VH-VL binders against o27280. Designs and how they scored, part 139

Target 1, 266 residues: o27280
Amino acid sequence: MDSMNVPEVLEIKRIVEESESVKTFIFSWDFRREVRPGQFVMVWDFRDEKPMSVSLIDPVRSEIGISIRRVGEFTDRVHGLSEGDLLGIRGPYGRGFELMGRDILLVGGGIGMAPLAALADEATARGMRVDALVAARTADELLFLDRLEAAGVNISTCTDDGSCGFKGFAHERLLTLEENHDMAAVCGPEPMMFQVMRILDERDVPAQLSLERYMKCAVGICGQCCLDDTGFRVCAEGPVFWSQELSRVREFGRYRRDPAGRRVPW

## First folded at step 6 (VH-VL)

Design E2 (framework fv_libevitug)
Fold by ESMFold2-Fast, scan of step 6:
Structure E2 (fold): chain C 266 residues (1-266), chain A 122 residues (1-122), chain B 110 residues (1-110)
Amino acid sequence: as target 1 above (266 residues)
Amino acid sequence: QVQLQQSGPGLVKPSQTLSLTCAISGDSVSSDSAAWNWIRQSPSRGLEWLGDTYYTSKWYNDYAVSVKSRITINPDTSKNQFSLQLNSVTPEDTAVYYCARVLRYYSAFDIWGQGTLVTVSS
Amino acid sequence: QSVLTQPPSASGTPGQRVTISCSGSSSNIGSYYVYWYQQLPGTAPKLLIYGNNQRPSGVPDRFSGSKSGTSASLAITGLQAEDEADYYCQSYDSSLSGYVFGGGTKLTVL
């Protein structure tokens, strides 16, 4: 009810190893607390708190999943935990994806497939046709292929090195896919998302893009979450945005912010 | 517990408009986890999905291609119900009409109304 | 008429196993979930299986679903007299942009 900002201490029910660097942590969830694909939670290890996208939403088993890539001290500690250990979860926060029409294209890069895997589950459960373009640097870094296959998703892959599927970048593969869709959802590195957005815009396909900018708070009070040109706060007004809004942002796809809020090239 | 109650049996003349209503109890017609559907059943064509209405941030409709040019499905949030309007009916539209809920997360028709027999005859 | 193909009838004796098939194509069962419904005479269909193989609360575990390629099956073990009903499969079809149903199977318990 009014308990959205209070962390709930949850037991890790199950851990799935997605790759050498990515694990999905699964928790029992009370679905009186609504959660939607594209939203994030704050994960608290009783020392520090970090935002993480929800990657599994399973009302049948009353479970949510949170996929975490090992990149620093916090994530190293969390990766060291076992089933039965406890984590604090606060949220969910942010705007989720909106589904429209009957056909959806998902374009995910690396860990960006995490929120898109949850979206794929909802879209297929809704009876939509789902095509997914899954991109990574190498075959070992392609995520959630088994989950997408089990959900009935039509999968295309591409890797920078050609070790699986098309050799090249996501936008290069997308140019060889000739079908239009009612909508698209995109999540991954910002330069990839920018190129994909431009192609989808030329094809008149409305797209939603999920931004993982420098977030320091779950409730949108941090100025560093802003997009310079529009004043949008990623944690308050995102992380999901429609492509027509991002097309007006000079910074999108060209520059990022460092932890001090300075503009730096990708 | 969710319950769907349909309008009663009907007789409609060819070329006229068929109109049915489904009243919802135990759930909201504007629930963002549900879509509200019309399905019909006839001996000659079996079970046929006709279309739906649902709310996410705004109202949407999906319609079966076979009826798309003749069909309208509308919600009424003040009465917590939704309706079917099917124009230019022919004897082939004679069927038992059901309203049904789909939970978006499962895409399953999990709750059905009692059914309304509609006969299209002069 | 029916986009998905089911046998028009099936039969068994109490305690036996009965299987009902549902055949489609790549545009429906090959790409989308399969659902099963039970319809008793004079009543609306009732959800029996969703998501290929999941049971709603209250459905006995004697009912199970499976899917392989473009075909699906409903299995009923420990058949009981009250299982006598019509059974329908359902999926979604991308070429029709809509939900599709099988023609139904009348199950007789001998």
Scores: ipSAE 0.000, ipTM 0.399, lowest interface PAE 16.3, mean pLDDT 82

Design E20 (framework fv_libevitug)
Fold by ESMFold2-Fast, scan of step 6:
Structure E20 (fold): chain C 266 residues (1-266), chain A 122 residues (1-122), chain B 110 residues (1-110)
Amino acid sequence: as target 1 above (266 residues)
Amino acid sequence: QVQLQQSGPGLVKPSQTLSLTCAISGDSVSSDTAAWNWIRQSPSRGLEWLGDTYYTSKWYNDYAVSVKSRITINPDTSKNQFSLQLNSVTPEDTAVYYCARVLRYSSAFDIWGQGTLVTVSS
Amino acid sequence: QSVLTQPPSASGTPGQRVTISCSGSSSNIGSYYVYWYQQLPGTAPKLLIYGNNQRPSGVPDRFSGSKSGTSASLAITGLQAEDEADYYCQSYDSSLSGYVFGGGTKLTVL
């Protein structure tokens, strides 16, 4: 619909400080416009518009939350806002995660835990058993641990530097965890997701992976959204894909494309 | 384990109201993680979704455009069931009627009732 | 008439590969996941495939789904006599704000 493509000016109802660099901005939401875990919205500060994953979906309170990491000029300005200030929101956009079965494994890296936190809320609410592997470069970058614990999620952590939990990468930690899950959902750096996908494929666990590329392409047509093996566009069919679909894409986890369409290693 | 069991009359006269009930066991009709659906099946139209009822902070209903003017789907939290009322029936409403569950954020009908054949004739 | 288009019938012999197509538009299959149901005679439909290509627990590996653009396909390899059934595709349609089904395909195992 046209109304979905025009930014709606919403008041920041509540701000949650997730870490020194991440905040969740909470807005009242009319759930006649459905939002699903794995979808994103365009956030407009009246100067620039950027895609942000939905990290909280609460139909009971009629609220959505958007988690934003401070990494540049736009996010610095948004982090400077207070409760009561206004932002433009349009969307939601993209495919969400699908939930099925009795248990699910979540594997999140850094800010990739944001859409997975929303998914964890839904999975636990329906009575699923949820295991979450939360990975980051350092302990300070692990996100949503308190929220996941409050929801009854079984949490494992790993950090590259060993400052919290297992010392190493997500895929190395995954090898030491229980092998049987009905499904998995993965979101984080693409090289991490590739390695995790290969392990889950060997265990015959169907996995859904969320690609950041889709969100970057939402504001325009660019070569970054085209995956070479299948020719399908992340911006048209994403951001969530099943592992079976991504296993046919030679580009996934190996290289990306710059704005000129050249292949560039991660 | 969630089970759905249907009950209602198998014969309805033209212009009358068709009324069916679906009893839920193993889950709550007011569960905020599920929507409760009615689907019918006829040789001429195949499978046809009719509508649903579900609870978040309040009760909602969605109805298929083809039946919206004459359909009502209501939950009954006291009896843990939901019902279908279809007004002004015609022979074209002759079908097997199923109740079914959709989990929130899924479009899969993962649990179905046994089905009830309803014949609309004089 | 059904919103999603399926062939009314398909047939094969034991051991053969059979595919059943399902065609839609940008408002349904082009934008939403596809689901497949198997209906044995005298029974309610049973979920066979969800999320375009995933199998619920207990569904044999010989069933698989795929989706490309506005079309989807169900493939059955190593066809068995017990696969004789009606098969339905299903999606959601944003223009109708509701669930939509294919017309069904009657699969006969010769």
Scores: ipSAE 0.007, ipTM 0.548, lowest interface PAE 10.7, mean pLDDT 84

Design E21 (framework fv_libevitug)
Fold by ESMFold2-Fast, scan of step 6:
Structure E21 (fold): chain C 266 residues (1-266), chain A 122 residues (1-122), chain B 110 residues (1-110)
Amino acid sequence: as target 1 above (266 residues)
Amino acid sequence: QVQLQQSGPGLVKPSQTLSLTCAISGDSVSSDRAAWNWIRQSPSRGLEWLGDTYYTSKWYNDYAVSVKSRITINPDTSKNQFSLQLNSVTPEDTAVYYCARVLRYSSAFDIWGQGTLVTVSS
Amino acid sequence: QSVLTQPPSASGTPGQRVTISCSGSSSNIGSYYVYWYQQLPGTAPKLLIYGNNQRPSGVPDRFSGSKSGTSASLAITGLQAEDEADYYCQSYDSSLSGYVFGGGTKLTVL
């Protein structure tokens, strides 16, 4: 697979400022090279390479979008780029979302809405009913609301501070939503995803969850991308997993490990 | 719901032009969500993609290399339809012809017309 | 000739598992999505699987797709009489600059 191993240098066609800290970079893309919601690409700025989820997939316009939150030196450099500047793109990689049934619930926290926005576009284009619960700390950190509305998505919001929608956490808002769904997709902070998964399991709603920390494992970069599984460590294909796969992982949502291998709470 | 309805003659003489039309209901031919395709099926060649037309910032066509010199696919926004013209037909062009939609994010032929059997014979 | 290779026929009995293969090259399946279509006699093909392994609304979970390297497979579990049909794989080919189809597999339910 030539395109999987060699980065292609692409021009930034358009930049959308999603928030103070998030931008979407849009590139022309030859859709004869596969990409699905839930997959990621390696973004190369000619100094460093980082995994980024694909947030826009548009074969009719021949465009992909990659949404990037400014959080460190690499992302700060990329945020300084302009339309017409070049980036290397390698991939896509990883397991994408699978769609089933007639209706889907999306639950996204912060930048976790990026891969879910691409999924929302696919689900609505397919004729599915799409309900999205968009969560953030404050109203200014809610992402993709205009795009979701334009796609015909039924939107619920919640913020920790109550500045938009329900005042509280995603799982608390989810408890007030009495709709039945054929499936769900969840992406955001791991403690949020764990609480949401528990509620969906009680409702017998199969869910797929996207775990950012497994993006490097999927391309073979990180040999440490394993979870405790009742005393047995397994490498996962990631970043997207079904809830039944994660329900058997004792580590998920409860603790993480520091560089010395010690359990620490979230 | 989206439906595709085909019309055109079922018998064409060798060397003439084969002409078919696909009428669209429930969607727009100029929708930037879709590409509009022609595909044929014959016992000798199986399923064969012929080409498409689609609108993004302007109208585009893609054509299969095997028919590129003989084929034209055109949208008609006023009638919400698109057409196929295949020039200089031979008996090898005898096939069931289908129009079909590719929806942007699935990139699959998700809606098909009923099919039109076209026989090229003298 | 078909660019993608499928077995011309397959068969099974009700309740059994049947797998239909589709083989290509790096210029098609190795680089691009695989799609599967079911065609009942006298009807147009119907989309069964898209994006290698995704099901459209209304397609039973008995149907699943997979892709590895330059090959793909359609699996049908719990085979039913109504599954008797022709099945076609489809991808895109960069060397031909167009969509390509398999030769089709006639599935007989015995």
Scores: ipSAE 0.000, ipTM 0.411, lowest interface PAE 17.4, mean pLDDT 83

Design E22 (framework fv_libevitug)
Fold by ESMFold2-Fast, scan of step 6:
Structure E22 (fold): chain C 266 residues (1-266), chain A 122 residues (1-122), chain B 110 residues (1-110)
Amino acid sequence: as target 1 above (266 residues)
Amino acid sequence: QVQLQQSGPGLVKPSQTLSLTCAISGDSVSSDSAAWNWIRQSPSRGLEWLGDTYYYSKWYNDYAVSVKSRITINPDTSKNQFSLQLNSVTPEDTAVYYCARVLRYSSAFDIWGQGTLVTVSS
Amino acid sequence: QSVLTQPPSASGTPGQRVTISCSGSSSNIGSYYVYWYQQLPGTAPKLLIYGNNQRPSGVPDRFSGSKSGTSASLAITGLQAEDEADYYCQSYDSSLSGYVFGGGTKLTVL
């Protein structure tokens, strides 16, 4: 048996409230099981399980954190839990981010900032300069600003409604930012990531993008999650892809697939 | 049903600009489910994709490397059409020119215009 | 020269099976879907097969596509006189960042 495919029942050590709708659940972790920024775990509440990105990796404290947005019955139940309660965790799964160069850009939208927060911690610990563009619909949905600031990250914000920082979308804000980065990492709504990727490609900045919506395939739930044109399955090949791999996928940023494989607009 | 109707000159002199239009019916040029393409066909080169235009929050273009320095493809939302301009033409640009739709997620050219024969000669 | 290689001609008699090959490389057919088009004289090409082996509505099931490695094939079973046409394969090429076509195969129904 692969031990990563068997859930461990772990005690919730600490809960951090990131926003009205997002909490980070922190667990003790045995770092003999490697985990990297950009990887995810399956979270099991003893009824249902769902993929969640690892948002904190702290080998000094022997802790991992998993950030969960409240969007349905499963996440509503998990948000009702307290410190000392139990959750099943299995993983990690997927391909994580790779760090390259000295100066990096992170572009995160909403909960997509979760895996980027873990990446920011690793990058700053390695002495890299980190610029983060944090995007959300409204100011109260901007995530991890205090954590990024504590890590020494240079932060820019934008909100669709203009309630904090630049008024507009992430790609519009990116056009006004300095172009000098050795790499970028991007995670958020797929239409946002598509637009950001195009700008970074024009600037010759290699980018890594995290496509989290298909993570269920990694644990054998559907097995049919696939990108058009390339034949990549996010669970097998991802969730992190280089922009060069995604630039040819016309489905990226515009459509997703339902369980039957039909095109569904975002 | 979706239909593409082409118009433009059949004869262009060397060094001049080739200009063609493609009128769309049954779909919108600003539809985010489609890309609007130009393809040409000649005995010497066969079928050759030239480029596209498509809308997703804003307008984008992709151009084939072989023509990138000379080509412009523009949408016109008020007339529901798109155009091709190819600068500094040579006899090598003599071809039947087609406009065509790609449903953006399949790479298939599923609807084609009738074709326009363009001869580049003096 | 075309990026994808097809035989310039193929022939068959009514009722026979005919296959048309399309050969590429890892940067195109080896990594991307293959599409097939039928072109009758004086007309625009018509989509015949998409996604390696799928048929649009209205295309008879005697047309089928397949792909293996860096090559693809179009098969026509129960060949009919109306199938006499030029056939083109098409894919995407990552090294060219664009769509690529085969040189075409003129199918003659004897």
Scores: ipSAE 0.000, ipTM 0.399, lowest interface PAE 17.0, mean pLDDT 83

Design E23 (framework fv_libevitug)
Fold by ESMFold2-Fast, scan of step 6:
Structure E23 (fold): chain C 266 residues (1-266), chain A 122 residues (1-122), chain B 110 residues (1-110)
Amino acid sequence: as target 1 above (266 residues)
Amino acid sequence: QVQLQQSGPGLVKPSQTLSLTCAISGDSVSSDSAAWNWIRQSPSRGLEWLGDTYYWSKWYNDYAVSVKSRITINPDTSKNQFSLQLNSVTPEDTAVYYCARVLRYSSAFDIWGQGTLVTVSS
Amino acid sequence: QSVLTQPPSASGTPGQRVTISCSGSSSNIGSYYVYWYQQLPGTAPKLLIYGNNQRPSGVPDRFSGSKSGTSASLAITGLQAEDEADYYCQSYDSSLSGYVFGGGTKLTVL
């Protein structure tokens, strides 16, 4: 028997508007249930349930935060909620990031900065030096810059359109940055993560990458969460994987799968 | 109720192109919840999936490795149908050909056409 | 030759329980859902079981599916004369990037 498998109805304590399309919902949390950066929860609006990464972990205030981008009917309804409204939360699920060494590089694209923001908080609290490369299509889509700056993180930005920082893609910017890190953590669009992984592998930097594309189940019984050729289940063995494991996955960076398991190019 | 109705030749000469169509009623060929498949059945190879076409923001095709160099599956939204073209046929392509639907929810071949026996012979 | 392995034949008498096996590997059944189809002579296959163990509307509850590891099975309880048919299992294979079928089992009702 595990209470994690039953949704707990929690009151929205605070809502932070991160951008026009992203909000962070903050809840009181009983830290008898440990939550680690890189883990996800199932969010239930009493109609539908969707997996969401944890973006804030604050044991001192006994709070967690969940950052949600508006992309469809479920997220539109959740974005319409106010402080004091209720949501069901089940979890946490999945493996979190592991920290090692004294220097860490974070590479985040778009909403992929959400789990990395939680990781940045923990790494900073541990006394690690944190460098973050924050990437987006436009300046308005860069997330958590103020939070990272307040935490003492060394920030580099890039946008596809050049509206903030380096003009270009994350991997192009990474080629111009210091190569000496004890580890890296990466989360964002899969083509970005593939290119970043290749560069980090050439630099002999061990990296953890968060694959959130197939979070349809919070238990390993759902075959749709499996990666091609390796059989890894994102919800059971992920969503965080080491780069050495992902380098052997035929579909990583090449195509994705829809809910029916059919291949779809990026 | 969804129905699939096949049409096409029953006899094709070696080296020519095998061409079949599958007409859809009760659903749309451009439905984003479905993929439209061709499957064949022969005594020597059993049931063999050949490929599909589906609309998901744009049109896509998947093809079985064994036929990929010779096969084209195309939708026709104006007639609500899809077709199979298999080039450079040999007697080994002799089979009963079925069109079938896969739904995203079940990922099963839930509706099948009646089947067309195609004999490749001179 | 088929990617998934089924016995070529099975038999039973009315009222009996019959089980048909389907064996694969980690690249197919071990990672993906299993489906079962019934085919009467001269007809197209009909979906009998999807998602390992789910029945479409109209399929009697005496048909059931199960999956364990890299193998699956179809069970028919209370066997009836109309169940005489060929049965095929199907899954998806990541190594082939496509759907794969079993060789089929001819069920004879004695």
Scores: ipSAE 0.000, ipTM 0.393, lowest interface PAE 18.3, mean pLDDT 82

Design E24 (framework fv_libevitug)
Fold by ESMFold2-Fast, scan of step 6:
Formats: sequence, C-alpha cells, structure tokens
Structure E24 (fold): chain C 266 residues (1-266), chain A 122 residues (1-122), chain B 110 residues (1-110)
Amino acid sequence: as target 1 above (266 residues)
Amino acid sequence: QVQLQQSGPGLVKPSQTLSLTCAISGDSVSSDSAAWNWIRQSPSRGLEWLGDTYYESKWYNDYAVSVKSRITINPDTSKNQFSLQLNSVTPEDTAVYYCARVLRYSSAFDIWGQGTLVTVSS
Amino acid sequence: QSVLTQPPSASGTPGQRVTISCSGSSSNIGSYYVYWYQQLPGTAPKLLIYGNNQRPSGVPDRFSGSKSGTSASLAITGLQAEDEADYYCQSYDSSLSGYVFGGGTKLTVL
C-alpha cells in the first residue's frame, strides 16, 4: 500500500478567511511525505474528491494549508466546515516549481496566487529576491497581499476595474515593469499566463507556468491530461511546465478541454 | 510580409459545389505557427467564421456547426495554398468570402485576403 | 441574428468621443478575449484591437478597447472623418465551438 495514494483523515486545525470567496484550511502534516510549492493534494469531503494546490508549507509547525475558492457544490460544502471538522487528504501529486538564480518574478491571477504564496515563502527562505505581480478582476479578489508583504516580497497589483493598483490586466502591467529576473513563475487563467509568457520570452526570462485545470487526472481520467497531439500529460508531467515546453503546444493559451474532453478556447 | 490572394468563380448554381482557393505568400501553409481560415460576409447573416485547417505533426480541421455537414477545407503544400469546398449551395450562401490567418496562441484574424464575391443564383 | 449584439449605427462629430458596445454571454465574451475590426467600404476587415484592449502597430492611440463581464466596448476619441467605417467585435463561443462576430456598427462622422 502506497501511503501517498491512501487518503488520511485530518482535522481542520485552523481556517483563514482570505477573501469573501476564498478560505485557507490548515492541517497538521507528516513531512515524511515531502510537499513542495506547485504540488497539489486530493481533498475528500466523504462524498466527492477534488484537486487543490498547496498554498502553505510549514515544516517547523508540521502544517500544510490548502486555499479553496467557493465556485460550486463541493467547494460550497467545504466552505461550510468549521475548525475541528474532518477532511480526507491524499498526495502530494505533480511536479513542483524549481527555483534557480537569485531573483524571481511571481505573476498570479486570482486563486493562482495560492501555489505562488507557498513558492514565495520557499524563495525568500533561500535568500532570493522576490517580486510579485498580483492580478484580479477587483480589489476584493486580490489574494495574499499581507502574507506576501510579511515574507518580504515586493508587490505590484493590477485590477481589471482599476479598484486597486494599475487598471488593466497582468500582461499590461508587466509591460510597465522593467526589472530583470533570473526566472519567473506564473499561475492563473491560461489567457493571462499565455500573454505573460510571451513577454517573458521576449525578455529572455525562463518561466514556469502551472496548468491547474487538469489536476483531476490524478484519478485516472486519461483524455483530460493530454495537451493536443503533443501528448503532454498535466497530471503526470505537470501541473508545472517550463515556458519552453509550452511554446511547442498549440493548445496552451488558445484552447482547453471541457469535462467531456472537447477542445474549447479560453 | 505575409499576403493572401483568393481565386475562384463568382457565380455558382444552386445545389452545386462552391470552390475557392487562397494562395499564401511570405509564409508556409504547413507552418505550425498559423491556422488558415475561411470567413464569409453577407447582409443577412453578417460575418460568419466557416472553419480552418492547420498543421501540428499532422493536419487538422475545425468547422462551424452551421456548415459542418457541407464543408471541406484542404491544404495543398505543393502550391502553398488552401481551399474551401462548400457542397449543395443555396441562395443563402451568397456572400463575400475571405481567407484569413490566425497565429498560434491567438484568436485574432490578423491578415485577410482581398475577398471574393460569390453569388448563388440560377 | 448575430450571437454578439452591437448597435446597428453610431454617429459623432469630429473631435468627439464615440463608444460602440458589444454584448454577449458567459459562453463567449464572459470567458474569452474580444477583438475589434474596422472595415472601410469595399475592403476586407482590418484588425483594430486584439486581446480586449491591445493595439496592433499602426493603429492610432485614440482607439481603445475595454471589457467588463459579458460586454465589451470600443472607444474612439478625437473622432476624425476617416474613422467613418463599419466596426465589428469578435470572440469565441464554447457552446458553438467556433468564432463569433457582432452584427456590426456603421459609424457615421457627421
């Protein structure tokens, strides 16, 4: 029996309300199963199981955190839980982010800031300089600003409606930022990630991008793990990919797979 | 500079097949950096995307639902062009037909052919 | 009927600001980028705005795009006589599995 594939029933130790629609659920974790930023776990509410990125990794306290946005029936049920309630957790799964160089740019959209918040903690602990561009539709949807500031991260914000920071999209804000970085990590809606990747490629900055849409392939749904005819499998080879890997994938930034496996653009 | 040049008959009889060709200069029809599209424009239906063809390890097609049963879009790598065949035409198929390019990772039609008016009439 | 809804006409005088709306649904504009095209009489449409609000090289800065929810807008400031044209919005629709266009707006410079 592989302990990584067996769900462990864990008590919710603490809940942090990140916004009106996002909560972070904190659990005690046995770090014999190492977890790295960019990896995900399967969260089981004893009815359904869904993949969730790890947003907090704290080996000193022996804790992990999982940030969940309320978007449907499963997440609505989980948001109704309280400290002391139980959830099943199995994993971690997937390839995490790799860190290189002395400085890193994080570009996150909405809930995509969750895995990047964990990455920011690791990067700062390694002595890297961290700049973060945090994007959302409105100011109320900007996530982890206080946590990033506490970690020593240099923060830039943008909102579609102009309610906080630059008025516009992440890639538009990025064009006004001139600082060079040794690498970047990007997580958010794929159209945002595609536009950001193009700018970083022009600037010769290697980037890692997280394709969280296919994490459910961890339960063996084969067709949804494939990226067009190139055969990349997000759950087996991702969810984190280098930009050079994605530049050969026509699907990235143009279309995705729906639950039936059909191609639909972003 | 990439340019698209259309050719084909301007008059087609009802029930026959409409055939148009788009010649590409400045790029390759088999380049995996582009998709090659057909779009038509009529006063009654406005601008309508009809479909595309593109190369990514092999050839692919996408077709609009409204024409899917009647349409074929084929590349010709030897002549660096692509074609439209629309079967069983009716007067409702009367339109100006354009070929157009979409670059990989985009939904913008950034380069257009000159347009060909096709009238479906007896 | 077009899938995306535009007003059939708009007008302004030189120097004024004109806006052209484009309304859709969650299956198109609500989920995908919006593009705008300018069509002068007797010519093919020309890409004017891509990615909701970006200008190709050669498009004057008085043209701008925006998107909010399921709607988009094209704004033209400092209106000039040569701006008289038909304007079309475009997106993708997941329920149709294809690109969709607005019905077009005929802009008249008075």
Scores: ipSAE 0.006, ipTM 0.419, lowest interface PAE 14.9, mean pLDDT 82

Design E25 (framework fv_libevitug)
Fold by ESMFold2-Fast, scan of step 6:
Structure E25 (fold): chain C 266 residues (1-266), chain A 122 residues (1-122), chain B 110 residues (1-110)
Amino acid sequence: as target 1 above (266 residues)
Amino acid sequence: QVQLQQSGPGLVKPSQTLSLTCAISGDSVSSDSAAWNWIRQSPSRGLEWLGDTDYTSKWYNDYAVSVKSRITINPDTSKNQFSLQLNSVTPEDTAVYYCARVLRYSSAFDIWGQGTLVTVSS
Amino acid sequence: QSVLTQPPSASGTPGQRVTISCSGSSSNIGSYYVYWYQQLPGTAPKLLIYGNNQRPSGVPDRFSGSKSGTSASLAITGLQAEDEADYYCQSYDSSLSGYVFGGGTKLTVL
């Protein structure tokens, strides 16, 4: 067991193309270093290091998967890699999801389905009933539908443009779904997560929400993480938070930080 | 249904304080899903956002740079309303003033008050 | 001067298509959502389009919005006499740390 804070250089065992902009990179993993859904790792391409959520956890095959959306220079370089190439992996880090009860609702937007796909696998393995609401801007951006179906998950879809499933936003689709759940897990754009959280709060469904922007703060790298003006340090406990914790954070769903640290709306 | 109703004087003398109130029905001024805004409209400057107030555990304010030194926006939870005070007015402050709601998730001004024409003259 | 640039006027005849443009920069439209408002004479502005291209309940589907790069557009198909109004675009500007509006476009239905 090496230190979690030292990057281990791992060979890319397999690459799965999830969409035109998303790939899942699969590595052999020693499960003496435990990984839970909702946790992240730092991915190092020998030039830059970025936090990435774990999207596949397979102790039977001794593999983890990391799903990466192509959005900038780092992710462009990583997307250019092939099976057999090397990446540095450090971690895992952060607070993972907690499971309770007999049924769970997953609500994911875009790449936010990545950590929820790993959670779906764990929940189904525990014998929970899993319902997933998968949201994206277009049909081509819906992720992990085949994997969720193979796991026995009951799937509802929605797209902003109506190209697949319900036409509209995740929270609008959620309002048409009546079934009660013991808990929910939510990951996606913060405005979506805020709206979903409000509906779940009204239904008395406890929810856990995953915030990508707090991943670096969870490892003690606080350059881009926000502190609440009330002194509540949400970034120290991320990326997964209970809805009761987030209800006290002014910035959640309202503002993000720009590179200069200023509050700007989404 | 949410409705905003404005009240306040239509004439203010130069150097005095402009004071307007916006009464809210169908929503709470302390709703954590909403921010309560003041916007003005004049022929010379068009539509101009002035600032807002919102509640999440405590009250917050954001103000436009152009008026920041002269403006105060205050909520009143007992009357379910919020107010605008603009100090040291000049003829350039002559405008139709609107209160408006922004929902946290949309950043749109989805509900507007009826507007109040304020003329700054002696 | 407005931060977002709109043509001061536009015109069309009933049944035709009219498009109103809104031009900005990377600090506003290039980074944030665009919203459109209709203002009838003597009334407050009314939300027509939010989130670049979404319609609130009650807005006819002949109104549509789009955004590309640092510019946005409002399209009105099947133009009707009651569409005669002022139209304003709105976004957020990170350099100003505030909401910004276009100068408005007066639409005349001929």
Scores: ipSAE 0.064, ipTM 0.629, lowest interface PAE 6.9, mean pLDDT 86

